# Designs tried in a protein design chat: VH-VL binders against q9m8y4. Part 2

Target 1, 142 residues: q9m8y4
Amino acid sequence: MATKSTGGTEKTKSIEVKKKLINVLIVDDDPLNRRLHEMIIKTIGGISQTAKNGEEAVILHRDGEASFDLILMDKEMPERDGVSTTKKLREMKVTSMIVGVTSVADQEEERKAFMEAGLNHCLEKPLTKAKIFPLISHLFDA

## First folded at step 2 (VH-VL)

Design a15 (framework fv_miptenalimab)
Fold by ESMFold2-Fast, scan of step 2:
Structure a15 (fold): chain C 142 residues (1-142), chain A 123 residues (1-123), chain B 107 residues (1-107)
Amino acid sequence: as target 1 above (142 residues)
Amino acid sequence: QVTLVESGGGVVQPGRSLRLSCAFSGFSLSTSGMGVGWIRQAPGKGLEWVAHIYWDDDKRYNPALKSRFTISRDNSKNTLYLQMNSLRAEDTAVYFCARIDEYFGSLYYFDYWGQGTTVTVSS
Amino acid sequence: DIQMTQSPSFLSASVGDRVSITCKASQGISSYVAWYQQKPGKAPKLLIYAASTLQSGVPDRFSGSGSGTDFTLTISSLQPEDFATYYCQQLNSYPYTFGQGTKLEIK
């Protein structure tokens, strides 16, 4: 699902715990997957924006002002796949943590190609809070 | 063809309430990415965003107006509403209804507009 | 709130002229800008969205450019039907805000 605002990154404060609000871009061509991943990100305390394909993710970064703490990148997308999209974002100097989410994470050559494109981590679908939270919990630190 | 037709405007006294309607056709507000909203324009002045509602019932308000104005919809009738309470002279304006569509699922814009309904708040 | 400032507020030009209207945001808004044309007594009409994308049905003499804080609407060869008021809008952050408008009048 597309988000309503494409504004910049925000900080969240608590009276006892200083915690950063995580801004996440979800890139997936399946609207059900975008919705599920958005709900997972909301559950762990982040905010999200969605892109329905790789071209949309690239366009968001072309102006140089879009910035995310985390990008969740689907591998299997029509037109521009996740490997191509990740490589392009890295060429554009995007330094966000990029976590791939794919049904072929167990296939060595597929996983290797995705990782070499510039991923920080690669996860098997379905995405769950248990799979993602340990990788990104440090991003919530103030 | 997309059309939006506003109604419900008129002359009202300060402190009273008024409900505006916008009958739309050519699209469904149940469609992912779609929204509809209200933009107003005081006589001789510029445009001011009032409120909008998205396909997933996400509602957004101009902070200056949110305590007095409520946006709602009826998908079965393809109709958008704006409930305006505690009206003031400065609420005098033409109220336009407009559709929100998306570009690449992330960038929003107001693509089709109705011709507006006039609200005059006068004693 | 993000303030949108248009320049000039009033522009006088002749048919066939190239005219440009600028819009400045008080903070970075990426490419989340739309431009509208409004004729007296009529609703606004979308011309450009995403800073530079031309709306379907709008003549190609209209173009948009810019990113970040500075945006420009250009009409390459002004036609009689183009005399109107033009508004920019930022859609980056709530509340959505419009520029004050630029009235384009015939010389």
Scores: ipSAE 0.000, ipTM 0.504, lowest interface PAE 17.9, mean pLDDT 83

Design a16 (framework fv_miptenalimab)
Fold by ESMFold2-Fast, scan of step 2:
Structure a16 (fold): chain C 142 residues (1-142), chain A 124 residues (1-124), chain B 107 residues (1-107)
Amino acid sequence: as target 1 above (142 residues)
Amino acid sequence: QVTLVESGGGVVQPGRSLRLSCAFSGFSLSTSGVGVGWIRQAPGKGLEWVAHIYWDDDKRYNPALKSRFTISRDNSKNTLYLQMNSLRAEDTAVYFCARSYGLFSSGYYAMDYWGQGTTVTVSS
Amino acid sequence: DIQMTQSPSFLSASVGDRVSITCKASQDISNYVAWYQQKPGKAPKLLIYAASTLQSGVPDRFSGSGSGTDFTLTISSLQPEDFATYYCQQYDSYPLTFGQGTKLEIK
């Protein structure tokens, strides 16, 4: 007649209710990567919104309405890359935690340029729950 | 080419243990985004997920089986294992190993390559 | 656990027919659904992932649609080799779960 959560499901829901719900912007020009990152954010208890390129991410913040706890920023995007996008967002006084995701995270000069643009952390693709959760778990504690 | 080949099945009595192996080639479990797991199918029944192991050594289990089954790997031999303890008649099934990879740069997704399966029969 | 329910459990059709199989999830799983084909005595083969993305090498007569809780696998013109059992699977949450299967039989 009726479907109900198991004991484990109820505990998970109770734990989630006690944590702050985080709002995440996912910036990536690859639709499959956006979907993957959306799944990861959903799994760890966040809500996500996507931008398909850096310019969309910048435009979203110009409205003054956009506010995120976390921005996941791809480095390799056409026209406005992740480095340029991060720098512009910081110039606009966006204070969100920004985590870069890139295939060149192990290349010191590329990583340094991305970090100096205003990143809080830089991770190597592919993004996983194991890589991201330790960096952002504190965002759930408010 | 990607291949997976299961072995180790057979007839065992209830309460005993059995270890299944899956030899794979054409990919490395150390590659980011790769996972391999076990799916079983009882005679005339549907598919039931058993367990998965991923490139970062994350292990996931069907909660109904976690207390009796252990998944492990040997990357140097390109081999996946399933240790099955305290076997019951209900564990009688064909056990398939399968790979997850490349669908979303994550090992958590659909199984794109499967082995032919190895049969486990738990009977007195 | 997320329950996946397929409809129908059995489907009888003729070569050339258009057929659809439905899969319902007990909760919202976005588009984290895969479809598999299994022939008697063989391992399953992946047909579709992400609800609507066709696996490489799979004939274009196969298509998938849906999001949230309702998903459909469609075969636009049945071929003899398509008579098999079809399974949907969710990968939104652990444990991974499959539908009960739909057996597609010749009329």
Scores: ipSAE 0.000, ipTM 0.493, lowest interface PAE 18.0, mean pLDDT 81

Design a17 (framework fv_brolucizumab)
Fold by ESMFold2-Fast, scan of step 2:
Structure a17 (fold): chain C 142 residues (1-142), chain A 122 residues (1-122), chain B 110 residues (1-110)
Amino acid sequence: as target 1 above (142 residues)
Amino acid sequence: EVQLVESGGGLVQPGGSLRLSCTASGFSISSGYYMTWVRQAPGKGLEWVGFIYHSGSTYYATWAKGRFTISRDNSKNTLYLQMNSLRAEDTAVYYCARDEYGFLGDYYFDLWGQGTLVTVSS
Amino acid sequence: EIVMTQSPSTLSASVGDRVIITCQASQSISSWLAWYQQKPGKAPKLLIYKASSLESGVPSRFSGSGSGAEFTLTISSLQPDDFATYYCQQYDSYSGSPWTFGQGTKLTVL
């Protein structure tokens, strides 16, 4: 007289997804924004390097040693903005995912110009983990 | 108050190595500055050697790549230029200089050291 | 590589004169140009940045102008302390060129 509770056969499917550290370049002329974006990238498991302006971002790629999985590109930088910087990086054959960050993402012509420069995605400030993670979660896949 | 002082220059045989130092006072070399080395052969003009970004990344003149290395020690507030495989044409006064980089696209040098002479001869 | 050419290579002038030194870039560098003064045995001193902006502490008799490929340094009324060698430097990061200096213009007493 064995009492048996309902205990069916269980099939466990495990999908092994290799997690890799993503290398992120943060381009922003505002040191507070650079620090905030560094903290967001660290929170989602990435590592980051910063460039304080578009010129530094361009120079880092000229030596041929810089390679990033993701570039976070501020639009509103004085003199040479994120649009011109993105265009220059693409002319230099930089293939990194570039995500723009701007206060005018809801302005159709501004957003279009930024995207056409070579952006993969355009986000409205402020940057948050909730905004960026869905766009880059696939970079951790392999 | 703010100053750069170079040291380490001297006479070196061709093929030899030499390390120059540049110590900053009155400011931190790790706080948003590009630091550069510029040389000047006797009676000649200025020639850029290379610089180091706040991130630690370096960029060099084409003739300097592979022979010259720029580094820094933030704890000593000191910039270095390691020079290898020296040639007679490397004879020059070597200056360290600062780019006070608070503005986009500005790579001009607002503060210079007094220079240190490197002579490469037998 | 962007080549910077200064003219004249040497210039003689008298105190009180208006002095003009030119600098030509082998390609357009927009306004990404600085001017330096160097006295014998001394380090260079920044005078002008972004083609026309006067560095703090530099006398107002110094001025810069130009854009693209042709630039000018002007000393409106030459003083005894102004006899020196002057260098232009381009810093156009988007060109792919390293930073380059002109060959220098030596300003001597007439």
Scores: ipSAE 0.006, ipTM 0.578, lowest interface PAE 9.3, mean pLDDT 84

Design a19 (framework fv_acimtamig)
Fold by ESMFold2-Fast, scan of step 2:
Structure a19 (fold): chain C 142 residues (1-142), chain A 124 residues (1-124), chain B 106 residues (1-106)
Amino acid sequence: as target 1 above (142 residues)
Amino acid sequence: QVQLVQSGAEVKKPGESLKVSCKASGYTFTSYYMHWVRQAPGQGLEWMGIINPSGGSTSYAQKFQGRVTMTRDTSTSTVYMELSSLRSEDTAVYYCARGGEFYDLLTGYEFDYWGQGTLVTVSS
Amino acid sequence: SYVLTQPSSVSVAPGQTATISCGGHNIGSKSVHWYQQRPGQSPVLVIYDDSDRPSGIPERFSGSNSGNTATLTISGTQAMDEADYYCQVWDSSTAVFGGGTKLTVL
């Protein structure tokens, strides 16, 4: 049908063909949030791997081949929260871009502590393509 | 009909602060990014930054980092751009421009609708 | 910082084809948008995503983008097309504009 131009498809194709494919680690204890964040990353053109908590994220970098371009880090997790996890990854010399995600509405101190742990950016839930893409678009540059 | 209506022209002195408003109508305010772009007399377009009206998150051009602040009021569908420590070289027309629908961010940010511009003159 | 280069001016006779170039390192890997600005007016988007036209923009406006050069083409150029034209890309976390090209129709 002539109602559906091919113009939008051309830009998506251009980005996929010419841009670097990025590897993203999604760290969140909520399976629904992990699934939604996976969909966002897939839509942007990245490939994702998930960790159910902070300790799993740490183990991936200790024992596995850690080659992530981006880590999406939930703040509120049991056992090892996002602040502690980010600090530990930075202590392990992980240089990935880390973007924190938190439901905090008015907790300046909490946001500051999260950033000081080693975040590159801190975003408020819900995570959307609109919030994340401007911060990470540079990772797709070849 | 999409419209972006900006506040009126201003004359400022060096060292003062500027605050320009941009009122959006004709679309869902929180579904599109808003950008600020300026143009000095006889010069080209210069991008200043972007704001997400939904969450209020911002990203600024390095040149303006520390001097610019972008905010929004969702109850009035209005975005604001504040520029501090004004200098004569900040004399320009300041535009707000809508760019990037949330689900179409793979396509980058085209600025599909522009405000009428706000002329700001900075002189002693 | 990423830089886009445009010729400062282009002249064309009415009814002829005008071409305006936009040079950038590996610009073919980016999406290029084009704006028209008439004196005293706000910019108007005339081409987005390299080659797409917004509603209301005449078919005589077209775009292409490959390698290190993007091009805006205006066929059957009319007096009303006389304006400044700017190319724009999104590079990493910033929008980058070209310096602008003044199109003269005479």
Scores: ipSAE 0.000, ipTM 0.520, lowest interface PAE 14.1, mean pLDDT 83

Design a21 (framework fv_concizumab)
Fold by ESMFold2-Fast, scan of step 2:
Structure a21 (fold): chain C 142 residues (1-142), chain A 124 residues (1-124), chain B 112 residues (1-112)
Amino acid sequence: as target 1 above (142 residues)
Amino acid sequence: EVQLVESGGGLVKPGGSLRLSCAASGFTFSSYAMSWVRQTPEKRLEWVATISSSGSYIYFPDSVQGRFTISRDNAKNSLYLQMNSLRAEDTAVYYCARHEDYYDSSGYFWFDPWGQGTTVTVSS
Amino acid sequence: DIVMTQTPLSLSVTPGQPASISCKSSQSLLHSDGKTYLNWYLQKPGQSPQLLIYEVSNRFSGVPDRFSGSGSGTDFTLKISRVEAEDVGVYYCMQGTHWPYTFGGGTKVEIK
């Protein structure tokens, strides 16, 4: 078994953001969740890029060229979880809105740890357009 | 003292398998990426496998893709290389080597230290 | 893959004289983070490779100041200002900028 990440090890791309165009990074180790979240973002009128794990998300920001309006961060990822990934991105001075998505949002200690890593919001799975849209609608007008 | 000690090398026939081990000591093994680098009888150095500190990222060059598997056990401070379908051109001294995990430290892309090496000979 | 070309294949040096080794890459080694990950290793007879120089020009801990690295883009040089008996061995350049990591073919340094 070998894995070769072509997107994560290359130079990050500069992203042009226009009014009413939301650029979203989706970080989730489950391909079905990535696809569902992509569809939700598309329904809202945004565009998305995906990262298969926390390491890819960190690599995308490593050279300072990647910029997103929103990062959707899954908490429960093997190896590098969403808490560790969020903390690393904040240490790298990433200022994007980061919204955590987790099945344990109702667990006070888990939620607190995730929030303290640098989240702007923490949402309970499943993610829906009704849950996310109120959080990002201001990005169209800001 | 930071040390890496390889073992598991030997003589094997073409098509055979070997599992190499690397025992790490003197540093926090789980904080570093690890690689296997081999040196041919002609003294050329070839990078053959990398694994990230967590084990999430694994990379192989085309020459060993599908035949070699790299893995690690952070609780045991150990790195492994499973080599299958061995060929005469896999004959080499195999070194394990430590480097920064580029997910955490994007400025550190060099190998230090290198282990002592373990010899793999593939012959009929 | 990035091809690393090292010249010369071998050097026979009188003690106290300088030595110079060239390393050329098939494409630029400038990383998007602004750094150049070109490293030099020395393998002394019967020993494992050891790091000498990292990121073009930085001497690794314990490496004598007679060793210096320079270069940019695709053209790099390792210089030894005054070769001593302890410096004999094979010198390798390596690039860490592009996947897969690749090494030069090595330069053998011997004393006359």
Scores: ipSAE 0.000, ipTM 0.495, lowest interface PAE 17.6, mean pLDDT 82

Design a22 (framework fv_miptenalimab)
Fold by ESMFold2-Fast, scan of step 2:
Structure a22 (fold): chain C 142 residues (1-142), chain A 125 residues (1-125), chain B 107 residues (1-107)
Amino acid sequence: as target 1 above (142 residues)
Amino acid sequence: QVTLVESGGGVVQPGRSLRLSCAFSGFSLSTSGMGVGWIRQAPGKGLEWVAHIYWDDDKRYNPALKSRFTISRDNSKNTLYLQMNSLRAEDTAVYFCAHSDLYYDFSGEYYFDYWGQGTTVTVSS
Amino acid sequence: DIQMTQSPSFLSASVGDRVSITCKASQGISSYVAWYQQKPGKAPKLLIYAASTLQSGVPDRFSGSGSGTDFTLTISSLQPEDFATYYCQQLNSYPYTFGQGTKLEIK
């Protein structure tokens, strides 16, 4: 049976859009930075996994089984830095949004090299909810 | 209320090993954002950070000590450990355990907010 | 490693004095600086974190300022219980490093 009224009364249609849970990979060699970023992601309604360095991030993607909506990528890491890691993930056809986080975001040559490796955005440390949320709010929408 | 109590200090010969313990209460090291670590102070000297362990089992060491010292935890006993091997005279110090936490909605402020009273290690020949 | 240098290493003062201790980092550390007070035979006590945030329970005569590489701890009106050694610490990078300490003693 139809629940639509016949005759005269128009009701405003409310559309509820279910917010998507986002999966975030946090790549940083500093446990304090991973801790901070993890808390920020949690407060905005995401769920996170961490990688302690670039090589762990690459290993997570080797078999094509890992998939994230967002990757937070530190630039300065020993062995494999964020520039090298980002380039490798893009070579592996990882299509996640990758946001770089670095203390040298204001330095044109450093920022350019990081962006050219395949970043979607580059942010200056410290990461805050105010800095990241506008860039990723669309990921929560259906 | 967060409390930390160190034990296991004593007098040891050079080259020997010693394990320190820190019994804690008022928090779980499994809770995201929690950390606990060791800071030492030689007689008449300043503070030196030794090692830290976080909720995700990530461990960080003073590079000068990493080869000889191991940090670990037992969450079922609410206890932190520092295993010290190949002890040297320069390891003589008071060893403090200290808590760290990360608060929500901040700019990344960190600090050691609660400290134990310390346990004394004397390496003598 | 980031080096933290305190100035002065020794400070002699009287009750009621305004005293300041400075701490200089060898590279930029934003506001990731904490200040501790240590009395003889006791554990350090946190006074200030994030360069300028007063820890709960610490008297308001203590204040911190600075960012980047230069930081200052100030005691606006020294009390008898304030004679102690003070340490700054950077928490920007591993290994965490402390200043050498400033011993504040009675004049």
Scores: ipSAE 0.000, ipTM 0.536, lowest interface PAE 13.5, mean pLDDT 83

Design a7 (framework fv_nivolumab)
Fold by ESMFold2-Fast, scan of step 2:
Structure a7 (fold): chain C 142 residues (1-142), chain A 123 residues (1-123), chain B 107 residues (1-107)
Amino acid sequence: as target 1 above (142 residues)
Amino acid sequence: QVQLVESGGGVVQPGRSLRLDCKASGFTFSNYGMHWVRQAPGKGLEWVAVISYDGSNKYYADSVKGRFTISRDNSKNTLFLQMNSLRAEDTAVYYCARDEGFYDYVWGSYDYWGQGTLVTVSS
Amino acid sequence: EIVLTQSPATLSLSPGERATLSCRASQSISSYLAWYQQKPGQAPRLLIYDASNRATGIPARFSGSGSGTDFTLTISSLEPEDFAVYYCQQRYNWPPTFGQGTKVEIK
């Protein structure tokens, strides 16, 4: 007689580590996309604030001494795009995890330029919990 | 109908312990983060503690850290606040409140509040 | 921690008048501010979330505005039931904090 102890007991025996609240900045010029991304972040246990463009994201870090665990960065924005914004944040020594969200993530040249600017990951639109959560689940660890 | 009912308040001497309960009904308790918020007589609102939907995350105000413990029993739809080493400054009406978030540990506005239970810490 | 400062401490007004309540944050909180109403002897009630969105069942006379550090709650025409204490609250950063309240009282 053997009990299926691995599945049930593994979950009950694991030392529970305290997850922390994740502070997320959402950078996107489309208010509908900001709202959708905010809902996804809320669902996975984060708190979020938004920047409507790259320049606002830069100003938050310069003047407000802002610090985030995660930055969701749209690529295609007027005036200061996601590539330029990411590069500037990295020059400012921002160490946040930055995940790009773009419709051209499958295009090698566009993806490379975005990644080289300082992205940790680049995801195809539309953003979903299934796409983002595996990349950021470690941020919830104590 | 969403309902939150606090209990366990009363008069207690400094240095003693008290446990507050908050019984939830009218919604799936296990899907929501829960908060304790207090209000000293004639004063404003002060956030005390939060617990995630599954109990895996807990956070406390600096004023109560190390003395208070928040917990929940999802099978009984009940939220708890264990209050140890009570001080006169802990005298307040204690409210439990539901986070507007769903499932995961999320910040939100407090969409439903209990009516509160009075804790008086006096010699 | 983010400090929220409400002003004025007390508004003395008559029914039918407009009430304008201010909440200022010590740093930018984007639009992540809520407003609560508390009547004597009652628990707080959510009025406005995310600066400008009315909660379910809240009358149209209540409106919120603002972003960054400066926020306003407006009651366009005070009803007798609106004389209460109003609190602002931020969800931008940890820990969550409340303003100290504005009392709207009958004069």
Scores: ipSAE 0.000, ipTM 0.498, lowest interface PAE 17.7, mean pLDDT 83

Design a9 (framework fv_acimtamig)
Fold by ESMFold2-Fast, scan of step 2:
Parts: structure tokens; C-alpha cells; sequence
Structure a9 (fold): chain C 142 residues (1-142), chain A 123 residues (1-123), chain B 106 residues (1-106)
């Protein structure tokens, strides 16, 4: 039950974090994409949680329990896609910044439909720190 | 019993493309990430990229971005790695390697490795 | 780019303890994995997550990781342990390997 002798190293790592952490929800049906986006979020100083599909993302918000600074929303998901999921979250009064991530960001009709569902921004895959950080850097100041 | 069986050795000329296969057996193919790692003669190990056999999504090392493509066929439990615009510096043994069962991409270890495919690129 | 530094070679007498270092900036904050490669063979995982040993790997193999150095320790070194040893970590979305250490046992 006692902590091991290496507990001091854990404390040192905790003390090194001196910035406001942002809470990020990553919604993507592909486990590799979820993991890669988690790494990008960690690199910029965020803490992430994941949802493997749109329905899971909606369930997280049902009781007003979940609150995030940022939601990364994949467009192409089975059953409930990113457009439908974004629209539902906005209907539920979720005010988080929502950034869409899609392979069809260059297609005006697809991009427009996604944005109209309630996105703040729409980015083309692959997601990179360079693409996302300028859009969300202000979240660390609030 | 987990096995990864790769295609045989190849000799290529500069400017050609390479396609290596890795057939998996003994486990649920779509439950583990697959990686590609190469080793030039007398040199160390170099990671090339990763593929999720379930969704087909990929991520490549920056050095190979634009030249490498990884794909899979779930009906045959096979992963492929294609490398284009070959140079003599691409002479290496190419390995497929399975990621661990944790599913934690940023700290995965490679628990099973294919036998390697020797590719020689020369004129 | 993140760099792991290993000695190119280490020599020990049979039965002695071999130590192979893996240096990297703040490597103690990362999970370190170690692979053994015999000539003409595929790499074999010998240590994962700094200090855990896969099934089938002898107890004389152990690992540690703190600060800027991770270490693979082989006690009671045997002739069969002659091989190249590679450390490996993840830096962001990329797996990084050390340059490898050739272990020679008299």
C-alpha cells in the first residue's frame, strides 16, 4: 500500500508543469488517429480524453458532467459522423471550441456543411502542431 | 503462436520502387499496430512508420514522408510497405514489427519481429 | 531531433556484470525498451518499460532509467549474450533507437 522509493521522480515531473492545462476531447473512430492527436495535444501543454465515436462524445456531455476547452472532431465516422455529432453537441449547449479534422477540407461543400454544424475551425488531415497551435494558443491565456 | 512472415530478398536499381509484404498469424490482426523498421548494412535500427490494420491509418517518420506508403489487406492479414524513388542509401534489411498490446502508441515496444527482407539497391 | 547515445562496444569476462548505458535528454521521463540482436537474426525484446522483463528472458537481465541515463544490466554474463543491444524510446510520434552497443564476452 505504501508508495515506492521512486515517488520523488513523479513529484519532480509534476512540479515541472507550470502552465494552465487545457482539457481536450479527441473524437475519432480510428485508434491510431486518437493516439497521434493525444501526442500533439500533450506537446502543446494540453490534457486529453478520447471518445471513439460521435455517440460516445454525446454521452460524455448528457448530464453536463464533461467540460472541455477544445474538442477535436473527426468528420468521417460511422453511424454518427462529425457533422451530426457537432450539431448535436451545439443543441446540447456545449460551448467548447470545436475544431474539425478531415481529409475533405479542400472540398467547399463538405467544409461548409461541417462549419455550419457549429465548428470554430476546420483543418485538413494530417493534424500537426503547426496547424492547430495558432488557432488555440489563446486558450492558455484565458 | 505469433508469426510475422516477410517476402523474399530483392535487388533494385536506383529510381525504382520497392514493395515488401508481412503476413501475420497467431493473433487478431486488427488488434495490434504494425511498424516498419530498417537497418542498413553495419548500421543501427531506424523506424520508418506505423499502420493501424483496423482502420488503415498511417503515420510515417519525417525522413520517409512522401516516399513511403503503408497499406494492409485484412482478408489475408498482410501489411505492405512501399518505398519509391530508391537510392543506394536505401540498401537495408527491412523488418515489420508488432506493437505491444497496451495500445499506448507513444510508449509501444516491439514484441514480435518478422525475419527481415534484404533489399539491395545498386546499378 | 532526439538522440540516444550508447557506447559502441562493451567487453566483459564470463560471469562478470555488463552494463550498457543509453543517454538522452530527460530520458528518465520516457519509457525505455531494450532489444538484443545476434548476427543475421531479428531483434529480440529483452526489457520493456524501463525494467520489465518479457516471458522467456533470463532474470540476469535488468534495467533502470533515471535523469539523463537508462541502463541495461546483465549479471553473470554468458557467451550466449554476445550481441548488439539497442535502446529505444518514443519522442513525440517517432520511435528513436540508440546507435547500438556490441557486447563481447571474452
Amino acid sequence: as target 1 above (142 residues)
Amino acid sequence: QVQLVQSGAEVKKPGESLKVSCKASGYTFTSYYMHWVRQAPGQGLEWMGIINPSGGSTSYAQKFQGRVTMTRDTSTSTVYMELSSLRSEDTAVYYCARGDSSGWYLDEYFDYWGQGTLVTVSS
Amino acid sequence: SYVLTQPSSVSVAPGQTATISCGGHNIGSKSVHWYQQRPGQSPVLVIYDDSDRPSGIPERFSGSNSGNTATLTISGTQAMDEADYYCQVWDSSTAVFGGGTKLTVL
Scores: ipSAE 0.000, ipTM 0.529, lowest interface PAE 15.6, mean pLDDT 84

Design b11 (framework fv_acimtamig)
Fold by ESMFold2-Fast, scan of step 2:
Structure b11 (fold): chain C 142 residues (1-142), chain A 126 residues (1-126), chain B 106 residues (1-106)
Amino acid sequence: as target 1 above (142 residues)
Amino acid sequence: QVQLVQSGAEVKKPGESLKVSCKASGYTFTDYYMHWVRQAPGQGLEWMGIINPSGGSTSYAQKFQGRVTMTRDTSTSTVYMELSSLRSEDTAVYYCARGKTVYYESGSYRVEFDYWGQGTLVTVSS
Amino acid sequence: SYVLTQPSSVSVAPGQTATISCGGHNIGSKNVHWYQQRPGQSPVLVIYYDSDRPSGIPERFSGSNSGNTATLTISGTQAMDEADYYCQVWDSYSDVFGGGTKLTVL
């Protein structure tokens, strides 16, 4: 006789919250990495667009044709690498949060060069929800 | 009241490009994703992709990757769907649909299509 | 890609209960939404998140989802319920629709 929607008879296990929709650009020359990062972003409530190299990422921003809350930037890519890409985007006055995702994040010289190009954070591959969410959770707040 | 109004029917030849518009009203345009779904004559619904109006980010179904482009104009609360290199099998009714996104404090979310446009019939004939 | 399987047609007498299935591998772990589409009209959301009803949808519409099968149930079926019904889930890579079920009220 009981219904599932009886008001105060059951505890709420998860609460609905107001969140901003976030736009994420994933820049990585490996299709597998792009798919994995896209899945992680979808899991946390974002929507992602991909670029297969740094030059495509730069082209997306020319003449103001794209705007993102977050950019996930691989370091080693053809045409324009992640360090060069980040410097160019900052020169173009892109203010997005840029998080580097690289296999050499634990190498101090490589990490420093990447950070100095204009990164907000630098993470070691593989990317996980646990690694990224604490850095970007504030982007979902209105 | 929420309303999605699409552009009128189109007749195209193979190899041409299509651009359909969907004008939203009755809610804050940038608070909801917009999806595009098509339906060929006598067939079911086929998801094409999604756009976030707040920043313009898009994600497309693999089948349409490289042929479809979705854009928006926040000043007119309008989304657009462009499909290039048209083939006769692209003959379909094209719908825009609003994605209602509900977030949970656990970090998970759900999306359902709560409002749909009236559809745009596109005929591609050789 | 993820595949949803629906029967092509279901028929019931007026006033009887119609049951429409939606099969998918481990679909019970996904959130299933159901849409009604009358000929020449746009789809209408009738059930979301497995079993919730949008405002304005009659109580005779209900849903369930467990294991490999999600189900849409329409009790006291009426002539106005004749339509195509589609199930839908968001997979990790895209939205996926079932093939649709044509409900006929005899």
Scores: ipSAE 0.006, ipTM 0.588, lowest interface PAE 9.8, mean pLDDT 83

